VHH binders against q9vxt7. Designs and how they scored, part 4

Target 1, 187 residues: q9vxt7
Amino acid sequence: MPRPVLLIHGGAGDISDSRIAGKFAGIKQALRSAWGLLSPDNGSGGGSALDAVEAAVRSMELDENFNAGYGSCLNTSGQVELEASLMEGRDLRAGCITLLRDVMHPITVARRLMEKQRHTFLGGAAAQELALATGSERLQPGALVTEGARLTLKEFEDQVAQGKDPFFARTELTDDKPVPKTDPSGE

## First folded at step 1 (VHH)

Design E4 (framework vhh_8k46_1)
Fold by ESMFold2-Fast, scan of step 1:
Structure E4 (fold): chain B 187 residues (1-187), chain A 124 residues (1-124)
Amino acid sequence: as target 1 above (187 residues)
Amino acid sequence: AVQLQASGGGFVQPGGSLRLSCAASGFTFSDYAMGWFRQAPGKEREFVSAISGSGGSTYYADSVKGRFTISRDNSKNTVYLQMNSLRAEDTATYYCATYTVYASGSSAYATDYWGQGTQVTVSS
């Protein structure tokens, strides 16, 4: 049979030229972290594709150049909200985590969900409980926030304050009618 | 011997459609989830779509949801990708593979087999 193949895809959005070198180095590190687990013919003792993929994503979650874990984009309150999903196998077993806070490796929580539960999706308090119950450490608030993420949020807010369109979608799509006044004259 | 043969690529204008096929041999096809991946020159290979061995579950990258449809015919050992409303940014070599593991967000994938690619070019 053909040799196993590992592919790495980092984050969402377009990549600036100033960031490309760091992202390329991060992809190389993720491949390095996972390849030994995936390629038993290299004398690694054999590893599962699931172990390899988890190792690669954990590497990217530690790298601020990827929108995962450390360095993730901030919500309007200046907090990191984490998402990760994982699927495997013949029938695509899946674990999906959303709205997770203060955990370094959301991908590991997604794996634990996939392995422990019938449904594939958890968020908020339930996701936090699963993470802590299954051995994830709770980080101090703000530990996953980077200066780059703070600057990105500030730029977004500045554009909105200036009446600019911060994305390609039309901002006036949600224009509301003014609330009418109640006046005894009936106007 | 395990073989995967992708076909159906070509040249289309923006808004056009293509149907890709991946013919599999040398393994029990219905036991394996199958995926489509693509790579443009100078860019990372990226996930496009996946389908479970039974065909009961399908998954799509956000960039292709609503435009692409994955399907399979286990009696013919073939997986398909119907691509509608094609855009210039869909231009890439498309690969089919057995789908072992996928992680999304900042994604990683692992597969046991990679097929021959088929080139899709969307240009005016």
Scores: ipSAE 0.006, ipTM 0.273, lowest interface PAE 9.5, mean pLDDT 70

Design E5 (framework vhh_8cml_1)
Fold by ESMFold2-Fast, scan of step 1:
Structure E5 (fold): chain B 187 residues (1-187), chain A 125 residues (1-125)
Amino acid sequence: as target 1 above (187 residues)
Amino acid sequence: EVQLVESGGGLVQPGGSLRLSCAASGFTFSSYAMGWFRQAPGQEREFVALISGSGGSTDYSDSAKGRFTISRDNAKNTVYLQMNSLKPEDTGVYFCARETYVYGSGAYATTFDYWGQGTQVTVSS
C-alpha cells in the first residue's frame, strides 16, 4: 500500500500550501480509486487487495504531484526513468521494475512480472521489452516530463557547475536544498 | 462515438463450444486493450479475459484458463472469445469492453470506459 508524503517548500521557510494541497488531493483520489474496487457495486465479490493497490499507484503515476510516472524527476540526461514494486503477502510473490522509460504505468508492468513468476526483478532493456511485449504503448520522448521536473534538473546542473553539493542527489521527495552542517558552538 | 457490438451467443449443451465476436468502431482499435466480462444470474459482473492492443499478451481468469481463448483482428476492428468445454456455470451475459489504461489489466471492471450491450450465453442440458 503506498503511504502519503508531505513536502515543505524551502522558500522563506514556510509551508507551500499549493504543494501540500496537491499532495493531499492526489492521495484522496488514489484512495477513492482503491476503495471503489473494494465496493460490492464495483467489483466481483468486492475486488482484490492487489487490484486496489495497483489502482491507487496508477492514480499516483498520472498525478504530477507525485514522483511516480508522469512528473517524475529527470536523470542527468533529461530523461524519466521509472521504477515500481509490488508484493503480495499471501504467497510472498513480488515484482520489481527499474530503469523503465516512456511507459505510463510501471506498476502494471511490475504486476505482470510477478504474475508470470519468471523473475522478481527486471530492469533496463529487459524491462522495456517486457512492457512492450505485455501491451504497454511506447510514449513519445518527453511525454512524461513536466516543467517542475525540468526546473529541478536545472537546479541540480547549476549546483554542479558551481562546485556545490547537488540537492537532487540527496533527496527526491522535497524541493528544499540540503541543510548544511551547523557548527554547534554558541548554542 | 465509441461503439462495441457483441454477437455469437446462444444456447449450447454442456461440453459444447461458442465463439463470441465484438465489433468495435469510433476509435483507434489497435491502441486499446480489450476485455471480456460476464454476469451470471444473481451474481456480480466478473472478469473473463483480456488482450493487449497489439495482441501480443493475453490474460485469463482462473475459470477461463485452458478452456477459453481471446484473440483479435486489428484489420477488422474485432475481438473474439473462443469458448470450449462449456459448463452450466458459464451461463451468463457476456460483455465486451475497452480498457482505459495504456497497459491492459482485466482484473478491474472500473478501468474499462466503454461497454457493449452484452450477448446471452446459456449452457443447459
Scores: ipSAE 0.000, ipTM 0.106, lowest interface PAE 18.1, mean pLDDT 65

Design F1 (framework vhh_7sr4_2)
Fold by ESMFold2-Fast, scan of step 1:
Structure F1 (fold): chain B 187 residues (1-187), chain A 122 residues (1-122)
Amino acid sequence: as target 1 above (187 residues)
Amino acid sequence: EVKLVESGGGLVQPGGSLRLSCAASGFTFSSYAMGWYRQTPGKQRDLVADIYSGGSTKYGDSVKGRFTISRDNTKNTVYLQMNSLKPEDTAVYYCATRTYIYSSGEYTYDYWGQGTQVTVSS
């Protein structure tokens, strides 16, 4: 029998050299977390594709190297605002969550939204209500904040206070994509 | 009244295994995070493992790959399976629960069990 294939995404944008090793380790761990659910050889190989995807994303949400739960970037008020989305390929069902606070696994909330089939997208108070109603617990304020995230916010605030462009704005400027070439023969 | 009662501690040789249990009562167990923490002589309590109401887990670096936390909501019990035990795992192990309900402004105090001694020695 053909073995399952699992692909995951570790975040958007450039990754600094110092963070590459951490990102790859996190991706490997997420794949291992999901692989057990898909493998027929390990006794837990009865999991669905959705179970596997959820397990992989939950692993990333616990990993400081990903902007997906623990260690996420802070808003200007010093808070973590969480997002997650999940889609099933066959029936094109989807669940999208935004502006969720103090919940470790937004992906699980997104899956519960998808399974209810009433809404595709929830945010804020409605997302919080769904999370609590479906078994997620409210973490203590600040539980998802890391020192790295706080330093990033401080750098942003320092740049604004000095009248400089925020770091992310300079990064955005350098991300100007070159004009795509249509012919492979160009020079 | 919240109560947490640990069991399963004892003396074991290096390389051995133990399974700790924590029986919880007095709260809606399935709605709260549960964790295992340990305290070695002269040190503060360290996180061993947490398990959230949805089943997600977090482990301390020194135990990852060797210990597994799980919960049984039908029995109001959290477990810690400890494999490949080392002398440095010798500690008093504590079960705990904590949460904060942000929307209502309520705070649930950290409730701790009495602790169970784990000793790994040859």
Scores: ipSAE 0.000, ipTM 0.080, lowest interface PAE 20.9, mean pLDDT 67

Design F2 (framework vhh_5c3l_4)
Fold by ESMFold2-Fast, scan of step 1:
Parts: C-alpha cells; structure tokens; sequence
Structure F2 (fold): chain B 187 residues (1-187), chain A 123 residues (1-123)
C-alpha cells in the first residue's frame, strides 16, 4: 500500500521568467509519466523503479525546455552532444553516456549500457555504436537543434568575436528562450 | 532452464502483416527487458526492438520504426511483435532474446534466445 517516492529536478542554473512556465509544465509531465508506472491505481501501474526513472527522463528529453535531448545547447560546431546517466541502488549498477549525437533518448542508451554491457561509462563513437546496436534510431542531422539554441550560439560567437567576457555570454545561454515545438529540428 | 519459444512466422506478401509471439519460462519475466532480434539470409544479427520489463519503454531500429510494434503481457509471460507493412527486406529468422549485448562491430550476444521463427516476405 505505501506509495513510491519520486523526485525530479528540472535542471540547474538560473531560470528566466520566459522559461519558468514551460519548465513547470515539463516537470509535471515527467512526474505524470513516471507516476503512472509506479501507481497501480492509475491503471498503468506495475512498472519497475528503473522504468519510472527512464520514462521521466525520456519525457524531459522530448521537452525543449530542458537541456536533455531536443533543444539542448549547441557545441561550437552547431551540433547537439548529449549525456545521460542512471543508477540502480539494489545492485549498485550504473550507466553513463556522454558525447552522443542524433539520438532522441540518451537515457535509454544509458540504461542499455547498465543492463547489457560491462562498461559503466561510455562516450563518443562507442556510445554511438551502442545506441545503434541496441535499437536507437539515428536522427537526421539537426533534428535536435532548435532555433533558440542556434540564436544563443550565434550571440555567444558574436560576443566572443567582439572581445567580450565569456561569462556574460554564458549567462545569455542560461537565459535562452525555448521556441514552440513544431518539429525536433526547430525548422 | 530458461526457455523462449517464438511462433507466428510464415510467408506473407509485401504490404502484409504478421504478429509474432514469444512464450517465456524459467525466469521472472517482468524483471527483464526483452528484445526481438533478426537475422536475414547472409547478414548479421540486427536488434529490431527492445521493451522494458514493465513495458513502459520501447525502442525500434530505424528500419522498422513506424511499422513494427513491440508489446508484452507479463501476466502470460509473453512477448509480442506486431509487424505491419512488411517489405522483402524484413525476410529473416526472428528471435526473442532475454539479454542482448554488443560484443564487437555489429555482432550481438545473448544470454538466452529462442530457436527463432522464419518470416518470409515475397510475392
């Protein structure tokens, strides 16, 4: 009868007023996704704790208000590089993925690493190979890039070119505004 | 004594549909992610789809996304693959597998897989 406890954090750093409503809605959606798996009374219960965590993070990865998949900040080459991690306390297992490109759900790749591989931490080409080998779809280049992320990168580059403080540019990255989700490419 | 037994394969024309089933026994079915894996003639193994222990999360290979649907019934210890809009390229032996991991290149290894069921898509 005791209900499980689930805690979700909507990211670190300062949140602008323009983003707060979207982040609040996204956190509620992630909690609903996870809670439905854990609560039998919702009619979709019977999920494991790992299933619940994965569902919550997948919800956030689809939400451009979170820096976790679609809408993530761009590197200096204009590309999204993804990371995700999860842990299971029972067997002290973990899966950590970094430098992953063109995959919608890095958390699912991290779970596959934890469950199916001997490595705890994987990045770059090896992470790409694991994602494809374990059934993750390779998205078209640019599918995870939003217009907001492109504009933020351009402003950063323009400020650096003008000799301005990189910390000021980083502050503007924190304050970038999400664009309405029309497709994953933002175009 | 883990056992997996596939059924539902057969000959079908392009554009047709098949539903594969896998009966599982000898382990706590709901505690493990399950996969459908296929091997086309003269090709290596391909992971087609994965499903979490609860059924709450699924993944699909790009080649089958939008056409195939994986599901499970934990009360019946059964895994399913609904295959729609079948193409000649889907011709393969289909295996259900309990634990799949990547060994090298595109090579896969399994803790357990069934004997497979043949799916042939041709005119």
Amino acid sequence: as target 1 above (187 residues)
Amino acid sequence: QVQLQESGGGLVQPGGSLRLSCAASGFTFSSYAMSWVRQAPGKGLEVVSDISGSGGSTTYADSVKGRFTISRDNAKNTLYLQMNSLKPEDTAVYYCAKTVYYTSGSTYEFDYRGPGTQVTVSS
Scores: ipSAE 0.000, ipTM 0.110, lowest interface PAE 18.7, mean pLDDT 67

Design F3 (framework vhh_8k46_1)
Fold by ESMFold2-Fast, scan of step 1:
Structure F3 (fold): chain B 187 residues (1-187), chain A 123 residues (1-123)
Amino acid sequence: as target 1 above (187 residues)
Amino acid sequence: AVQLQASGGGFVQPGGSLRLSCAASGFTFSSYAMGWFRQAPGKEREFVSAISGSGGSTYYADSVKGRFTISRDNSKNTVYLQMNSLRAEDTATYYCAADYRYTLSGEYWYDYWGQGTQVTVSS
C-alpha cells in the first residue's frame, strides 16, 4: 500500500517569531484539508493528487498568514494581484495565472487553465475572463484587502517618500507582515 | 444606481483649453480613486490621468504631464480635468472611471465607467 506524500511550502522571506505559530497552524490546516483526499482511510479516499494539491493551496489562500489570496500584499496601486501555478508531473501539464483580481482561489483558475490544455500562462484580462467563464465568483473590489496589507503599503510609500529602499527594509506592522515585493515602477 | 456623467467636451483650436467634469452618484465618492481615459478614432483606449480618493496623489501620462491638471471636489462628487495647450493628437472621446483602490494605468482595474465626452482639437 503506497503512502501518499504532500509537501506544502508556506512562502519565502523573513517572518517574525510572532508570526511563526500562525504560519505553522496554517500549514497544518492545509495539510489536513488535503490529507483527507489522499488517505484511503478517510471518507473522501478516492481523491486525485491534483484535488489534494488544490485543496491545500485553497486553504492557504483563505489564510491571511500566507501571501496567496486573502491577505496578499498590495501593489503600489493598493490592489491585490493574485498569482497561482499548478503542474501535473505525469504529463507535465501546467497552468499559471498572474495579475488576477477579485477571485478567492487563483489555484482553481490555474487548474482550469491546465485542464483546458491550450495555454500555460494567462494574466490580466484574459485570466479574469477565464475565472468568470469557469465558475469563479467575482468578489466585490477590495474584498481581499486586509487592514494589515493597507498599513504595509502605507509604510512602503512612506519609505519611498523618505528616500529609503523598501525592498531592503523589513517592516513589522500591526499584523506583523513583511514589506511586500512591489515593482518600484509601480507595476 | 451608479452613474458617472462626463461633460465639457467640444471643439477647440490648437493651443486652446477645455475643462472636463465628471459628476458621480450611487457610490461613496471619496472612497474611490478617479481616472480619465481617452480613445482616439481607430486607436486603443489609453490612460490620461488619475487622482486618489483624498486628492492627495495625482498621476499623469507622459504625453499630458505639464499640460493637464486633474482635481476633485468631494463635496460635489465631481472630478475635473483641466486641459491646457491642447494639440491635434489630444482629439479623442474622454471617459471618466472610478477605482475602489489607488489607480493603475490600465483600464482593466477600474470598477465603474462614465459615458464619454468628445474633444476635437482642429484648426
Scores: ipSAE 0.000, ipTM 0.103, lowest interface PAE 18.8, mean pLDDT 69

Design F4 (framework vhh_7mjh_2)
Fold by ESMFold2-Fast, scan of step 1:
Structure F4 (fold): chain B 187 residues (1-187), chain A 123 residues (1-123)
Amino acid sequence: as target 1 above (187 residues)
Amino acid sequence: EVQLVESGGGLVQPGGSLRLSCAASGFTFSSYAMSWVRQAPGKGLEWIGRIYTSGSTSYNPSLKSLVTISRDNSKNTLYLQMNSLRAEDTATYYCARETYIFESGTSYYFDYWGQGTTVTVSS
């Protein structure tokens, strides 16, 4: 049986100098947020490594310079669909969330999945149900959309309307070979 | 609730033709690119082709001469026309809804799939 989700990756885009400066500032803020949980020097130390990772990613999810949460790129329906994954190497646990909408912090949902549920991968309606059940607030539609994200979608739509596909040619599905099959018993 | 329901599969003789349908509900069908994917028994998934929101199509080059994808947005229905069917076309056929994620590049992914309809080409 096929799985409900199949991910295909395309070529990377370029980033302007102004966007790079914003990303570096955001990385510094995320690192500072994470470090504050681990450092005993400021009286707030004692957080776990998972707490630190979650704090860093949550900081980036609030920063429009990152494609994680607020400011994420739009799907073809003009919606933000979010993905987050988290892994703990000690106990070989992982949580992956995909196709999540109208939730500020997908990383927190991924952590809830890893810690509270037996499933390690969740998407769509099930992911949204888990988010609500574990304390996430459902945001108003459009709350995570930025003007930059709308302009990116518009460019994509315009190219598709002209018969172009700037992304498809760089995916595995453009090969004259069958789509690779993941074998759970081996490679 | 997003649903995709394939129909039109069955037993077909070699050289025959068949049209599959995919009925979509629970979302704005006209706003999404749609794909057809198949899986032969004991084989991996094989992408057949997609149709964009504009109505433009893109096909797996190995299959382009054998298939045509179309859509009727007024009926929320996706179609796959197959001609000159061969035994090797025996597979379960799925329709899938596409979306994309742009992080440091662009990725297409299928967020919803139908349950599939089985096509058996045999005499």
Scores: ipSAE 0.000, ipTM 0.106, lowest interface PAE 19.2, mean pLDDT 66

Design F5 (framework vhh_8cml_1)
Fold by ESMFold2-Fast, scan of step 1:
Structure F5 (fold): chain B 187 residues (1-187), chain A 124 residues (1-124)
Amino acid sequence: as target 1 above (187 residues)
Amino acid sequence: EVQLVESGGGLVQPGGSLRLSCAASGRTFSSYAMGWFRQAPGQEREFVALISWSGGSTDYSDSAKGRFTISRDNAKNTVYLQMNSLKPEDTGVYFCAAKYSEWLYTSPEEYDYWGQGTQVTVSS
């Protein structure tokens, strides 16, 4: 690759005006996190394309304005369940992780799956075992849950209890303001 | 690989007591929600008692409330079920189960790891 190129997708859902600035800042920080790993002089940075993608996604996983890690939307049981996928174009390798809990960086687990296992997909308990076996820190249960995510779930539950279709009402009518993100990897 | 091994089952008279233990081997369970489930002859598996990863929250079936106590020792990766005032209706195979979650699930299908079970028989 003569010119490093990084494209980051900020999500396809509805975004309230109050959250646009946060998502914009988060995208810029993700790009900055990846920048140093890419070669400005066609090789001087020493990082691979996988290193750059992992760094960008890890940045977004720490940013509560993205549904990627800390601050992710809660399922109906009030839990954060994470997904991550990546693919390497040269050797056509892929790693996909689903239903992962209490791990800060699902993208790192997906990369470890691609590099060290013969499977393309892992989920649930198997994904959590891989995460722990490959050096991911086990977070305390609930560490990835934010106040914003709890309020969003409550609003969803309240609408369902009232017989309303929460998807028809649009996110802007039940939107939570972004809450500052704290690194939940422990003190 | 995670393994759960139950012990402490046996035969008791109505009104008697048993203490079941569930020991994790191969991996620590200090971050797992743990539960005791039972299956009586000819019946479906049902929840008996649940405990959060920290031990700070517990939940009991209506039949277990006031008679059974679930506890855990995270330093030993062991979960206990103290069963008092046992009734013939408590007869069954008792299973230890684990789920990597802060949430307690009453549905058996939510749990990822299971022990082989220990038989509890309350004769009348």
Scores: ipSAE 0.000, ipTM 0.094, lowest interface PAE 19.5, mean pLDDT 68

Design F6 (framework vhh_8k46_1)
Fold by ESMFold2-Fast, scan of step 1:
Structure F6 (fold): chain B 187 residues (1-187), chain A 123 residues (1-123)
Amino acid sequence: as target 1 above (187 residues)
Amino acid sequence: AVQLQASGGGFVQPGGSLRLSCAASGRTFSSYAMGWFRQAPGKEREFVSAISWSGGSTYYADSVKGRFTISRDNSKNTVYLQMNSLRAEDTATYYCAAGRYLSYFTSEDYDYWGQGTQVTVSS
């Protein structure tokens, strides 16, 4: 009997000590959400690997401490642009979306692309059309933007305005003091 | 916000069938996972079945697998539970529930609950 294995990654780069605890809590929550679908002893009937991956990523999309969904880095217009991708190992089918806005769970849209469409990759208006056609709700503009993300963008813009290279000034960027988040659907 | 109304319960003989319906109001029904739970007199509420927001994944408790079928019609904001080969131990109040997370099996994972519909299997 093959045993299920689940591996998740919380991002790369230099993370401040103030954010480490929140990131670990989010990783544990994602594993909890996914492991229940893979473990036969919880009486569930056994979920697929895709169900487990989707559950884990949806958990991380709601967590401000991950650059996925709610709390993602802002573009130069101050908006969240969402990306998600997944692949199944059996037939190497994939679904990738980019430039999606105002949708809570881009991973679910990526899965629907893989399952229902001939395309492997969609972005922009086509990705938004797929999300709405497959049952995603359009959120109010700005619902996915956090104070932390706004502060990061402002610091980046200030570095550029001062003639500094933001890549060499990365150690001066702040990711401190994440504001406790409320569910974006809760105003 | 979602409001849920369960219906379709009643009295049935062992071996009979019933179809339960859960009608939802609200514009976000299609973004929610839906579940059915039941509670028999003097017992704790237990999981029966769940369906993902798209209808692509379904889950069943071992006690009902092969006998019950869950389905949804997002255009009608309704989820259904087709109950076949009913047994005396299926007697319970049946509740439908809506949740935003994919943790289907725990009642705590559901944010909105219907009032329930009574199913009695007796001869």
Scores: ipSAE 0.000, ipTM 0.181, lowest interface PAE 14.9, mean pLDDT 70

Design F7 (framework vhh_7sr4_2)
Fold by ESMFold2-Fast, scan of step 1:
Structure F7 (fold): chain B 187 residues (1-187), chain A 118 residues (1-118)
Amino acid sequence: as target 1 above (187 residues)
Amino acid sequence: EVKLVESGGGLVQPGGSLRLSCAASGSIFSINAMGWYRQTPGKQRDLVADITSGGSTKYGDSVKGRFTISRDNTKNTVYLQMNSLKPEDTAVYYCATDRYYIGSFDYWGQGTQVTVSS
């Protein structure tokens, strides 16, 4: 190609206006990280397309505005469990990591899995072992947890403790008015 | 593969200065970013500063304007000039390197203690 092209997607779903600004800034930072590897003008050019994609995703993993690392939703034990996937079109290689904890960059682990060319998908203990074996450093427990994620989990736990279905209670709290019961003699 | 050796830590009074150095042996100064992180016992490590092979820099908010990161690519060495030191700068400072320039480092030095007396 005469010029490299990168596309970065920041996730789906409804986002508040205040969160939109943060996501836009994060996308710009990810593009800057990736472009630096491809552009000689930045003094850090000469990387591959795969290097550029990894750099962009690593940038987003550090940004609490993305559900991709730091700031991710918590499991019922109050922990961040990470996932990342990466694929290369030339050789049809792929790497997918799930249930990884206390590692800054799941995307780098996914790339290591892809480069091994043996398994496409690893999770849990096997993913943790690969991360540590291939140079990822273990973060201290809780490093990836944000206050926003903690508050979301706490509300869920509070609803469960009250004997409520969290999804049902949330629906009722956001509804303006309950729907009246239908007349039993109506058809 | 890569060995990072830090020097220049020590004890200084508030308002003083220190210069940290980190020499990388083995080899990966081509496209790799170099960075400094710091950690206080019981806290997470925080980014202090990083620098790409081409000289583009990033600083943590608490040190911006006081600290300057620089590098010598011919010596495979990164430096952190720390001016106007404060007691809250007391920490173990780690040199780190990565394949990418986004402040996420996989290779770490042993750490060097910086203590700023109150």
Scores: ipSAE 0.000, ipTM 0.089, lowest interface PAE 20.2, mean pLDDT 68

Design F8 (framework vhh_5c3l_4)
Fold by ESMFold2-Fast, scan of step 1:
Structure F8 (fold): chain B 187 residues (1-187), chain A 123 residues (1-123)
Amino acid sequence: as target 1 above (187 residues)
Amino acid sequence: QVQLQESGGGLVQPGGSLRLSCAASGFTFSSYAMSWVRQAPGKGLEVVSDISGSGGSTTYADSVKGRFTISRDNAKNTLYLQMNSLKPEDTAVYYCARGYTEFGSYTVYMDYRGPGTQVTVSS
């Protein structure tokens, strides 16, 4: 029996120096949350690999330095719409949730979808009903919105109002390869 | 038909200043994020600074923060980099680059780059 393995990715393309420390601390907190469930030697072992992954992602969903719950980007109506996906290797089961609102932990809803083994992908009203049916509480509107997310939406709206496309359409790409994205060190 | 052309590079002593310009043509300049990227002799590419299409958001590499200022004039289709308090380690070829975003991500990639302008900081 091999030891459990966790893979956590806190990736981002636009990381300021002031946010690097926050992301590093968030990753450490997520690992601590997950490890406590898997390590019998720490006095609180016996959790499954799925329990560990869920705990790690739930930690990241509470952290505004990750685009995974609290602090997520806003749609054009100023709302947070959440996504989460989970897969287990034994039976190749998966659960994917999209267009979920006012729920703190979309990863838990994705896990419940996977465990039901009827649908792999669920969104909108059906996802909302699953969340409520499986023990999630509906948050007050706006609870997941941050000032940073509001400012990003305002810049998007300002560009649209000026007749600009705030996003680049793929039809405008040439045959040249893109330059690799910036990392936190600049190289 | 996209063209980017840098100018304003040259030789300067440590502590000096230079202002780089990039003339853009062949696309709607104000619709694209723009970047300044540099490459020192024998080293890889470093993204120095980014600016959004509207100019409302800017970022800087730690190595240049507080010394360099990126700006743009969308009426003139021109990108600028004001470089103050220059250091020998700022010696590099500086490139103007056009950015794009994939699948609504905040990750910015670069698809076009100018031929570059040489900046040499030496005493």
Scores: ipSAE 0.000, ipTM 0.097, lowest interface PAE 18.9, mean pLDDT 65

Design J2 (framework vhh_5j56_2)
Fold by ESMFold2-Fast, scan of step 1:
Structure J2 (fold): chain B 187 residues (1-187), chain A 133 residues (1-133)
Amino acid sequence: as target 1 above (187 residues)
Amino acid sequence: QVQLVESGGGLVQPGGSLRLSCVASGFTFSDSDYYAIGWFRQAPGKEREGLSSISGSGGGSTSYSDSVKGRFTISRDNAKNTVYLQMNSLKPEDTAVYYCARETYAIGKSGTVSAYATDFDYWGQGTQVTVSS
């Protein structure tokens, strides 16, 4: 048996020094959530690669330091629009979800699509129906929106209104201190 | 040669406190930009669980599992090449062998944050903590 390998990416592009600490802590929490399912040296090491990947992504979906689930970037209408993809090498199966709203764990919906349906790609109303049919709870509208995400959208819109490219000032948006890891609504 | 050595375990009454130490040799915490030190425990018949970690070259970022958050505090002393776990309000359920381990993480080019785990590089031999009346 080869040693398992788990790789987690917690962001791309320019990340300020003030945000890096929160992202490292979040990635370590995701690794802790997943590694025990995969490692032969720790507890339930017989867990599948899919179980480990799902656990890691679920951890990141709860963490506002990542653009996944809670704390995701807002579309121009001020809404969180979720996506997730999962694939396995053994059978070359995949599940892809897009345009999903008010669901905490899109990655779990993507896995249910891969396991239960002929389709590999689902979005909008059909994705919403699958999420509910497979046990996801419907969140109140706006539950996944953070104040940081609202501020980012406002700054983007202000710059566009002034004829500026909002990406010229990426470092200004990422200079913010890491937001609290614990969501008060998670209580 | 990389080695981690735990100490500070022992017998303590419920509600008591212990401070565990993890001394590193074969590498220094000036190298810790790419490493983190974590504390783990394993009780008889239970899975090994992660409790806390510390990373970075200064004071480091810290994380805690829900079972110990508010009761345990991780810290480090780079001059002594040592990581500590301060354990307060100990319960019989905290009885276990406590291990420290070195983990690998990296910051990618252009600010990309990535972490990977292939195995924990090095584990200490463990130190027994028993909480009983």
Scores: ipSAE 0.014, ipTM 0.311, lowest interface PAE 7.5, mean pLDDT 72

